# Designs tried in a protein design chat: VHH binders against A disintegrin and metalloproteinase with thrombospondin motifs 9 (ADAMTS9). Part 8

Target 1, 201 residues: A disintegrin and metalloproteinase with thrombospondin motifs 9 (ADAMTS9), of Homo sapiens (Human) (q9p2n4r1735to1935)
Amino acid sequence: LPQNCKEVKRLKGASEDGEYFLMIRGKLLKIFCAGMHSDHPKEYVTLVHGDSENFSEVYGHRLHNPTECPYNGSRRDDCQCRKDYTAAGFSSFQKIRIDLTSMQIITTDLQFARTSEGHPVPFATAGDCYSAAKCPQGRFSINLYGTGLSLTESARWISQGNYAVSDIKKSPDGTRVVGKCGGYCGKCTPSSGTGLEVRVL
Key: E = the ipSAE of ESMFold2; O = the ipSAE of OpenDDE; V2 = 0.75 times the mean of E and O plus 0.25 times the DockQ between their complexes.

## First folded at step 1 (VHH)

Design e13 (framework vhh_7nfr_2)
Fold by ESMFold2-Fast, scan of step 1:
Structure e13 (fold): chain B 201 residues (1-201), chain A 122 residues (1-122)
Amino acid sequence: as target 1 above (201 residues)
Amino acid sequence: QVQLQESGGGLVQPGGSLRLSCAASGFTFSDYWMSWVRQAPGEGREWVSSISGSGDYTYYADSVKGRFTIARDNVKNTLYLLMDSLKSDDTAVYYCAAFRSYGYTSPLYDYWGQGTQVTVSS
């Protein structure tokens, strides 16, 4: 059985981009093979819940008074805010790139991402420049349910930036993670940099 | 107006059982994920369990797996938490909360109930 997209091309004679079953770490997983007409096809995991539950945001609003946490930390369109944070953006993901050798999601591969607002934001990343008062507004959502993959127990995030704060919750099985990240100005990213380690369920 | 109203809390002996209910109104219940979140005296809020709008996906905190069951009735607009083998550590105020995107914490929830007290006696 093929173990990567290059072997799908070689062993099955496939030349079209699409979903293929690969034997990965002793389990049969459905993997999207892209670039099958080339010598360097790439592996992607199709997200069953798609863009509604797989997204990354850098929140664009900045409080006029950065020492506040108004509305008990809730977001409101009518906040006393500037909309001038140039790093702001929102990206949603239908598929994410996987490195089958290292078993890491490549968070910066946005080939199957849609950036609906501002600048592209990598998978599993969030931030803002909203408040210095532990009041994060940026968010990310990861849902790997139905993919046959989960995050490892070692998956963790680092907070970076001035007054950076993060609140990250992972489901017990590692398939679901949500993060609230931000500060004045702050963000959270996977501790491994651009890689996020997964395991086969 | 949106409203979430919990009921079914009370005093129970260790090893006992309780069923909590959360009645929802003012929004399309089946479009929302629902969660139970608890807060013990002197502690922060702890996520307990979540269920998808359809009921097809359920998730539990490790501390309650095998003892608690989350369920919903979309015809009655009601969320349930069936609590078995209760321990003193389960003593807390239990809140139901609604969200459109899956989330575990207060800032990601669209709506919160007022809470119902569960006390597991020594």
Scores: ipSAE 0.000, ipTM 0.111, lowest interface PAE 17.2, mean pLDDT 85

## First folded at step 4 (VHH)

Design f03 (from a01 with A33Y S52D Y103F; framework vhh_6fv0_2; at its last look DockQ between E and O 0.01; V2 from the best seeds 0.00; counts 0 for: pae E 14.7 > 2, placed apart)
Fold by ESMFold2-Fast, scan of step 4:
Structure f03 (fold): chain B 201 residues (1-201), chain A 123 residues (1-123)
Amino acid sequence: as target 1 above (201 residues)
Amino acid sequence: QVQLQESGGGLVQPGGSLRLSCAASGFTFSSYYMYWVRQAPEKGLEWVSTIDSGGDSTYYKDSVKGRFTVSRDNAKNTLYLQMNSLKPEDAAQYYCAKDLEYFDSSGYPFDYRGQGTQVTVSS
């Protein structure tokens, strides 16, 4: 059985982008192979729960109630967004890039991301500018259920920025993570830089 | 120099009404969102209401919704808070606040530099 998308191309004669079963770390996983017309196709994991449960937000909007946390539906209808905070945005993910050699999700590969507001935000990243009382407004959500993968127990986030606050909850099996990050102009990113280590379930 | 001057507070019985005013100067009042915030004894600063620059959109804390009405007169540089059906829990020092264009990293994203006006609700 092929172990990567280049072997799918070589061993099965496949030339079309699509889902293929690969033998990864002794287990059979469904992997999306992209760029199959090239000599270096790329591996992506299709997120079964899609973009409704896999998203990243850097919150850059002013709120109607700037003194209470959590803010709920109090986003202003005109945006007096800070012009120098160009990282504000919302990205959702249908598929995420995986490096099969290192077994890390490449959080900055946005090939199958949709940015519905502002600027693209990497996977597993959240932050804000314009929160009040050091309350985090940015959110990220990860749901790997049904992919055959989970985050390792070593997966960690770092908080960066003035008044940075993070509230990150990871399920015991590592398939579900939700984070709230921010504190005026704070953010959370994976501690390993741009990668999140995964294991086969 | 931004100046905010609150007035209209006083003592009222439960169920009574008061109208607060805020006279603003030192900035283009009609260009800014404005807020009403309050601080009761032994409590932190609490948001009460928001009004947009034109006076078309208003927002309220859940506990005052339906009882309080914020409004503004841009020709007079004045912000108002009409308070009806006042409850003992509404007793506080009330401040008007101007939206900040650049956030101070140490505080709230609004400027409430007036002396405030005291509201007391007691039978």
Scores: ipSAE 0.070, ipTM 0.537, lowest interface PAE 5.6, mean pLDDT 84
Fold by ESMFold2, look of step 5:
Structure f03 (fold): chain B 201 residues (1-201), chain A 123 residues (1-123)
Amino acid sequence: as target 1 above (201 residues)
Amino acid sequence: QVQLQESGGGLVQPGGSLRLSCAASGFTFSSYYMYWVRQAPEKGLEWVSTIDSGGDSTYYKDSVKGRFTVSRDNAKNTLYLQMNSLKPEDAAQYYCAKDLEYFDSSGYPFDYRGQGTQVTVSS
C-alpha cells in the first residue's frame, strides 16, 4: 500500500485526483490526492463534519468603546459596534492539507477552503480588533472526528498583538478544538515551533 | 433567562417531510448564530445545520445537504428546519442551540439547547 500520493501515482499507475488508502503508521488512512497529473501531488484529509465545524474567523466588529467587555464576553451582532475591521474574514474547510512526513496540518493551504466573508483565514487561526479589555470574539473550530486523526499534545497556540488574548478548549480525545481569540488588535495561531501535529488513531 | 423550545416532530414514513420550529426567548435572537443538532437513541449528539444571525449563510452536514433547509424569522424569534426526503437514519431527538461556545462530552461545542423534539421515520 502506498505511503503518500506520489507513491500512489508511481506504484498504482493512478493519474486522477481522488480518495486513496495510504498506509500510515500501520493503519489505513483515507487521503485525498490532489494534483495527480503533476510531479508534486498533495495530500489532503477530507473533514467528515465539513465546513460548519471546521472554520476560522477574524471578527469584523469593533466596539465604539474598546475599554468594555459587554455581555459578559458573549458575541452579539447588535453590539455598540462598527463592522469596519478591514482584516476581517471567515473561511470554512472541506479538506485540510497534511504533511505526512511530519504529520502536521499545513494551515495556510486554502485549496479546499471557502471564504464566505472578507479575507481568507488560515485553518486553526482566529482574531479580532474588538476590545482592549481582553474580550475575544474571533473564533476557530477544528473537528477531526471520523478522519482517523487527532491532535497530539504538542499543539499549542500563541497570541500576538496588543491586548491579545485567547481561550482555547480541546476535547479529551484531541479531535475537537475551539478557540476564541482577539485583541485590539490581536490573533491566535498555532505555534510555529510546534506546528499543528496530528497522529493516527 | 435563555429559553429554546423545539416543536414539529412526529412519525413519518421514509421519503416524507417534517418542519421543525424553535421558539427563542430571553436573548436577542437576531444577533446569534443558531444550530440544529440531533441525538439518536444511545448515541452522541450530531451536528446537522448552522445558520448565521441574518439568515444569509447556511451550512449542512453532508448527509442532509439538499434534503434539509435551515431558515429563521428574526421578527418572530423562530428558527426552522425543513426536512424533506426523510430516511430512517434521520430518526433522532432534534435540538436547536444558541451559538457555539462549549464542548459537551460528545465533543460538539454548544452554548445552550432546548428540550428537543422527536423525529421518527419508519416503514
Scores: ipSAE 0.000, ipTM 0.150, lowest interface PAE 14.7, mean pLDDT 84
Fold by OpenDDE, look of step 5:
Structure f03 (fold): chain B 201 residues (1-201), chain A 123 residues (1-123)
Amino acid sequence: as target 1 above (201 residues)
Amino acid sequence: QVQLQESGGGLVQPGGSLRLSCAASGFTFSSYYMYWVRQAPEKGLEWVSTIDSGGDSTYYKDSVKGRFTVSRDNAKNTLYLQMNSLKPEDAAQYYCAKDLEYFDSSGYPFDYRGQGTQVTVSS
């Protein structure tokens, strides 16, 4: 069985983009092969739960008083806030790029991402400029359930920026991760910068 | 180098008025939101008012609403705070502060402020 999309081409003579079953780390996984007409096809994982549970957000509102955390940190979009944070954006994901050699999700690949608001936001990334009072509003969500993959225990996020804080929760099986990140201004991103390590279940 | 110089403080009786000024230099004044903050003895620095870069929108701490008015003259690089109906609890060192920049700022909000001007309210 093929172990990557290039091998799919070699073994099956396939040239069309689509879903293929690959043998990855001893398990049969369904992988979307993109660019099959080229000599360098790329592997993607189709997210079963799609956009609703796989998204990244840089929140755009920020408090006029940057030293407070009103409403116990709960988001309130009708707030009398500044709405001029130009880095704000919302991206959702139907497929994510995977490097099968390193077994890392390439978070910066947005080939199958949809940006519904503002600027594109990488996978597994969130941020804001809401407050300096440990009041994160940016969100990200990862749902790998049904893909055959999960995040490794070594998967970590780093906080970047000024007064950056993060609250990240990962499910025991590593298939779900949700995070709130922000600062004045701050964000969270996978520790590797551009990748997130996964394992085959 | 960012320079902020507050003035206009003094001693006033309850119910009196003061007008604070803040002279700004070392940055494009008209491009930044500006703040007034204050610090009373044995209290932390607290936000008083915010004004947008153009001076069109103003925001206030609840306890000063209707009494204080923030304004700015971008041609003069000057920020103002008109304080009416002053109360003893308004007594503090008052500072003007420059807005922080995105991700490039080092420090707590309101760190870019002047030496302040003392406001005392006493009968």
Scores: ipSAE 0.396, ipTM 0.752, lowest interface PAE 1.7, mean pLDDT 92
ESMFold2 (binder alone), look of step 5: mean pLDDT 80; pTM 0.811

Design f04 (from a01 with T50Y D104Y Y108E; framework vhh_6fv0_2)
Fold by ESMFold2-Fast, scan of step 4:
Structure f04 (fold): chain B 201 residues (1-201), chain A 123 residues (1-123)
Amino acid sequence: as target 1 above (201 residues)
Amino acid sequence: QVQLQESGGGLVQPGGSLRLSCAASGFTFSSYAMYWVRQAPEKGLEWVSYISSGGDSTYYKDSVKGRFTVSRDNAKNTLYLQMNSLKPEDAAQYYCAKDLEYYYSSGEPFDYRGQGTQVTVSS
């Protein structure tokens, strides 16, 4: 059985982009092979729960008074906010890039991401310039259920920014993670940088 | 290098008025929103007012609304705070501050505040 998309081309003579079953770390996983007409095809994981549960946000509303945490930290359309944060954005993901050698999700590969608002935001990343008072509004959502993969137990996020805070909740099996991140232009990102390590279930 | 120079503070009686100025240099002034913030003895920094980069949007701390007016002259790279009906509670060191510019910035919410100008309100 092929172990990567290049082997799918060599062993099966396949030249079409599509879903293929690969033997990954002793498990049969469904992997999307892209660029199959070239000599350097890329591996992607199709997200069973789609872009409604796999997204990254840099929240665009900024309080006029950054020392407040109004509405008990809840989001409201009628906040006393400006929308002039030019780095704001929302990206949702149908497929995410996987490096099968390192077993890391490449969070900056946005080939199968849709940016529906503002600027592209990497997978597993969130931030905001909303407030300095520990009420982050940026959010990310990861749902790997049904992919045969989960995040490793060692997967961690770091907060970046002098007022940055993060509230990250991970399911016991590592297939589901939701994060709230931000804090006056602060953000949270995976502690390993642009790579997010996964394991086969 | 970003520089902000506040001026116009002084001693005034309750009910009096002062006009503060902030001379900005080292950045494209017209591209950034600006803040006025203050720090009274034994208190933390308090946000006082906000003005958008073009000057078309302003916001104020509730306790100064109707008494203070922020404005800017982008051609002169200068920010102003007109303070009317001053109260003893307004006595503080006043600073102007530049807004943050980047998603990945980790600066203070009141970035690049200058040395400040002292406002004293007493009879």
Scores: ipSAE 0.017, ipTM 0.434, lowest interface PAE 7.7, mean pLDDT 87

Design f05 (from a01 with A33D L100I Y103W D104Y S105D Y108E P109Y; framework vhh_6fv0_2)
Fold by ESMFold2-Fast, scan of step 4:
Structure f05 (fold): chain B 201 residues (1-201), chain A 123 residues (1-123)
Amino acid sequence: as target 1 above (201 residues)
Amino acid sequence: QVQLQESGGGLVQPGGSLRLSCAASGFTFSSYDMYWVRQAPEKGLEWVSTISSGGDSTYYKDSVKGRFTVSRDNAKNTLYLQMNSLKPEDAAQYYCAKDIEYWYDSGEYFDYRGQGTQVTVSS
């Protein structure tokens, strides 16, 4: 059985982008092979729950009074706010790139991401400039259910910013993670900056 | 290099007035929202006021509303804070601050680079 998309091309004679079964770390996984007409095809994991549960957000509102925490830490639409935070954006993911050698999700590969607002936001990343009062508004959502993969127990995030707060919750099996991140231009990203380690379930 | 220079502080009696100025250089002043922040002894840095880049929108800390007025002159690269009906609680070192240019630069609460100007309210 092929172990990567280049072997799918070589061993199966396949030349079309699509879903293929690969033997990864002793288990059969469904992997989307892209760029199969080139010499450098790329591996992606199709997300069963797609964009509804796989997204990254930098929240676009900034309070003029950063000491406030309106609506008990929730968003406020009628605030003394502006919506001109240039790093703001919302990206949702149908597929995410995987490095099969390191078993890391390449969070900056946005080939199968849709940016519906503002600027592209990497997978597993969130932030805001909203408030310094521990009211993070940026959100990310990860759902690996049905992929045969889960996040490792060592998966962690780095918070960046003086008032940065991260509230990250992971399901017991590691397939579901939701994060709230932010704090007056604070953000959180995976600890390596570019990768998020996974294991075969 | 961004530079902010505050002036206009001093000693005033309760009920008195002062006008603070902030001279800005090293960036396109008219493109950034500006802030006034203050710090009293044994207290943290406190936001006082915000003015939009074009001067059309102003926001104030509740305790200074109706007493303080922020304004700017983009042709002169200067920010102002008119302070009326001063109270002892207003005594602090006052700083002007520029809006943060990049989210990654969030290591600072505000991008302030001035030395500040001292306001004392006493008989």
Scores: ipSAE 0.012, ipTM 0.358, lowest interface PAE 8.2, mean pLDDT 84

Design f06 (from a01 with S57Y Y102V D104F S105E Y108D P109Y; framework vhh_6fv0_2)
Fold by ESMFold2-Fast, scan of step 4:
Structure f06 (fold): chain B 201 residues (1-201), chain A 123 residues (1-123)
Amino acid sequence: as target 1 above (201 residues)
Amino acid sequence: QVQLQESGGGLVQPGGSLRLSCAASGFTFSSYAMYWVRQAPEKGLEWVSTISSGGDYTYYKDSVKGRFTVSRDNAKNTLYLQMNSLKPEDAAQYYCAKDLEVYFESGDYFDYRGQGTQVTVSS
């Protein structure tokens, strides 16, 4: 049984991008192989709950004065906001890149991301410039249910910014994470940087 | 002491080409995503392009797709923007920007930008 997309190409003579069954850490998982016409195919996990439950946001409104409106973190359309926040964006994910050697999701691989607003935002990240200190408005959502993978117990996020905070909720099995991050131009990222470690269920 | 120095701007006719360069120092260039942003006199700051730290992933503003190509040489600590089929709408001050390790309470995302290089497109 092949263990990666390069072996799918070698052992099965496959030359087309698509879903293939790979033996990963003793389990048979469905992996999307991309770039199969090249010598460097890449592995992606198809997210069965799609882009409605797998997204990253840097909230697009930047307050003229982040200490004024709204301190409680609510989203309001009557605040005085700037429209020039270039880091703002919303990206949703149908597939995410996996490094099968390290068992990490490569959060910066946006090949199968759809950016519907602003600037592309990496998987598992969120932020804002909307709220006063300690009032996060940016959101991210991860749903790995049905992929055969879950986040490890060691998966953690760090708040980046002097007054940034995070509100992260993880399911007990590690398949579902919802985050609210930001405050005073702060953001949240995985503590491991651009990698997010997964395990086979 | 992050330093970014843009060059390669100038005056071209519509349909012409320019190649911009950004020389980076004061940080580990190969560890950061890089951006090209621009500002025209009557417009705000506009994102133009992003390139990942390793150069494997590139993204573009819709109006420049197919005309602009971003690239990087990590051995030389240099970022490039190849601009083809230039239009009058592309005239602006162009800046390269380093990705932030953290957002700052008083700053914009692109606080780490150079002096810029001027691109003028006219007949």
Scores: ipSAE 0.006, ipTM 0.135, lowest interface PAE 11.1, mean pLDDT 81

Design f07 (from a01 with A33Y D99E E101T Y103F D104Y S105D S106E; framework vhh_6fv0_2)
Fold by ESMFold2-Fast, scan of step 4:
Structure f07 (fold): chain B 201 residues (1-201), chain A 123 residues (1-123)
Amino acid sequence: as target 1 above (201 residues)
Amino acid sequence: QVQLQESGGGLVQPGGSLRLSCAASGFTFSSYYMYWVRQAPEKGLEWVSTISSGGDSTYYKDSVKGRFTVSRDNAKNTLYLQMNSLKPEDAAQYYCAKELTYFYDEGYPFDYRGQGTQVTVSS
């Protein structure tokens, strides 16, 4: 029936934020409609695996010797590190914004994100200012399993910054992606800028 | 324009001491972490020491710990490295370096622009 949240308002007379079934690309998907009291409701995908498997981190620790990769690249609480990287933060996601016209996740929409440390970090983004020795500590995690959506095969990330490096692992079906990103100082972001293209499973 | 001018190097005997100075200009010295780095013949650039912007925190390469002391005088825009018990392994061109102003700039993770000061340890 309805194909977007504006049609939910028009066709069903709904005025409350909540989960609704929409017909998207020939499949019935569960979409959260937000701002239903306004003229411009927004579509969000509820992440079945929640914030424990959907998060973005800019790691805040900086080595005093940035030319080393101590502990064989493993993160440790007892590193000899300063904590003054201004971009540092950790955001976790219960829901992510989707543009149903372009079929892209809008990674910078943080309406249903919780920032538990530092500054907000967009979905699918990670970074650090830890080491120049290809030793990334920043992490992101994406789990779209159970949403009816997956990332397309064209989903890519770019590394940006000094000594920037990324190690990104994507499941064959595109529902699961984990990344380690960083440098001195470096980050990784989706190559399409702020969007990640999805398809209906 | 960032300018760094190192001085105080020279020839010493093993076990000797030298005090290096770095005169900084072109930036707000008191706002930045500063570093000492060195380059010895047949070796790459090595980090030696870090000092926080206020001078209250210092860090050292393991091989120089207990022998070298970094300090700074923010009123004079000057960085120092006191080197005691010098070993032949310490012979190198020494550079002072500023932390990066912009974290996405390309290049080495230190902003070192000076000509350096040569430290030679005889025998």
Scores: ipSAE 0.006, ipTM 0.391, lowest interface PAE 10.2, mean pLDDT 87

Design f08 (from a01 with S52D L100Y Y102T Y103W D104F Y108D P109L; framework vhh_6fv0_2)
Fold by ESMFold2-Fast, scan of step 4:
Structure f08 (fold): chain B 201 residues (1-201), chain A 123 residues (1-123)
Amino acid sequence: as target 1 above (201 residues)
Amino acid sequence: QVQLQESGGGLVQPGGSLRLSCAASGFTFSSYAMYWVRQAPEKGLEWVSTIDSGGDSTYYKDSVKGRFTVSRDNAKNTLYLQMNSLKPEDAAQYYCAKDYETWFSSGDLFDYRGQGTQVTVSS
């Protein structure tokens, strides 16, 4: 059984991008092989729950008073906000890049991301410039359920920037993570940089 | 080199008026939102008003709404705060403050603020 997309191309004579079953760390996983007409195909994980549950956001609203956290930190259309934060963006993900040697998701590979607002935002990243109080509004959502993969117990996020804060919630099995991140101005990113370690379930 | 210089403070009786000015230099003034903040003795910094980069949108602390008016003259690189019906609770050092240019910049609540101008309200 092939162990990567290059072996799929070599052993099976496959030349089309698509889903293939690979033997990864003793488990049969469904992997999307991209660039199969080239000498260096790339591995991606198709997200079963798609872009509605896999997204990254830098929130565009800024409080006129940066010292408060109105509405107990809830978003509202009637906030006392301006909508001029130039770093704002929203990216949603159908597939994410995986390095099968290190077992890390490459969060900056946006090949199968759609940026519907502003600037592209890497996977597992969120931020804002909303408030200097502990009032994060930027959101990211990860749902790996149905992929055969989960985040490891060691997966952590760091807050970066002025008055930066994060509120990260992870399911017990590591398949689901929701983050709220922000500051004045701030973001959260995986502690390992651009890589996010996964394990086979 | 960013510089903000406040002026126009002084001593007034309750019900009096003052007009504060803030002269800005070292940056493209018309590209940034500006703030007025104040600090009374024994208290932290308190937000007073916000004005957007174009001067079209203005926002105020509830306790000063209807009494204070913020404005700007982008041709003169100057920010103003007209204060009417002053109360003893308005006595404070008043600062103008510039919003951040660079995301993730280290610093205080605002990118830069001036040295302030003192407002005292007493009979």
Scores: ipSAE 0.006, ipTM 0.357, lowest interface PAE 9.7, mean pLDDT 87

Design f09 (from a01 with A33E S57Y K98T D104L S105P Y108E P109V; framework vhh_6fv0_2)
Fold by ESMFold2-Fast, scan of step 4:
Structure f09 (fold): chain B 201 residues (1-201), chain A 123 residues (1-123)
Amino acid sequence: as target 1 above (201 residues)
Amino acid sequence: QVQLQESGGGLVQPGGSLRLSCAASGFTFSSYEMYWVRQAPEKGLEWVSTISSGGDYTYYKDSVKGRFTVSRDNAKNTLYLQMNSLKPEDAAQYYCATDLEYYLPSGEVFDYRGQGTQVTVSS
């Protein structure tokens, strides 16, 4: 059985982008092969729960009652504020890039992301600006259930920003992670940088 | 370069009124949201009010709603806070602040602490 998309081309003579079964770390996984018309096809994991449970947000607006967060601070949609954060955005993911050699999700590959608001936001990343100190508003959601993959026990996030906090909840099997990140002008990103380590279930 | 200068504070009895002013220079005042914040002795900075760049939207801390009114005169580059029915809990140093993206290196909108103007409520 092929172990990557390049071997799918070589061993099966396949030239079309699509789902293929690959032998990864002794397990059979369904992998989407993209760029099969080229010499360097790329591997992606199709997310069974799609864009409703796989998204990244940078929240870029002020809150009502910001000094009372987290108790009474709430989002506003009526702000014509000069200081609306230009990096604010919302991206949702149907597929995510995987590096089969390192077993890491490449969080900055947005080939199968849809940005419905503002600017593209990498996978497993969230943040805010202009919200309120220690009142995180940015959200990310990861759901790998049904993919045959989970995050490793070593998966960690770092918070950046003078008033930054993060509240990250991970399921026991590592298939589900929900993060809330920010705090006036803060963010959280995987501690491994742009890579997020996974294991085969 | 941004300069903000507060005035209008003073000593008042409970139930009294004061009108604070903030004179702004060094930036296009009419393009920026403005804030009033206060700091009582031995307490942290507390947000009081926000006014949008055109004056169309105003927001207030719950404890001052119905008593305080924020306004601005963009032709005069001046921000105002009308304070009615003052309570002892309103006693604080009052500061104006701008939501200028590059004004504070850290980006904190409530971290401006110029000289301010002192409001004392005594009975």
Scores: ipSAE 0.000, ipTM 0.197, lowest interface PAE 11.0, mean pLDDT 81

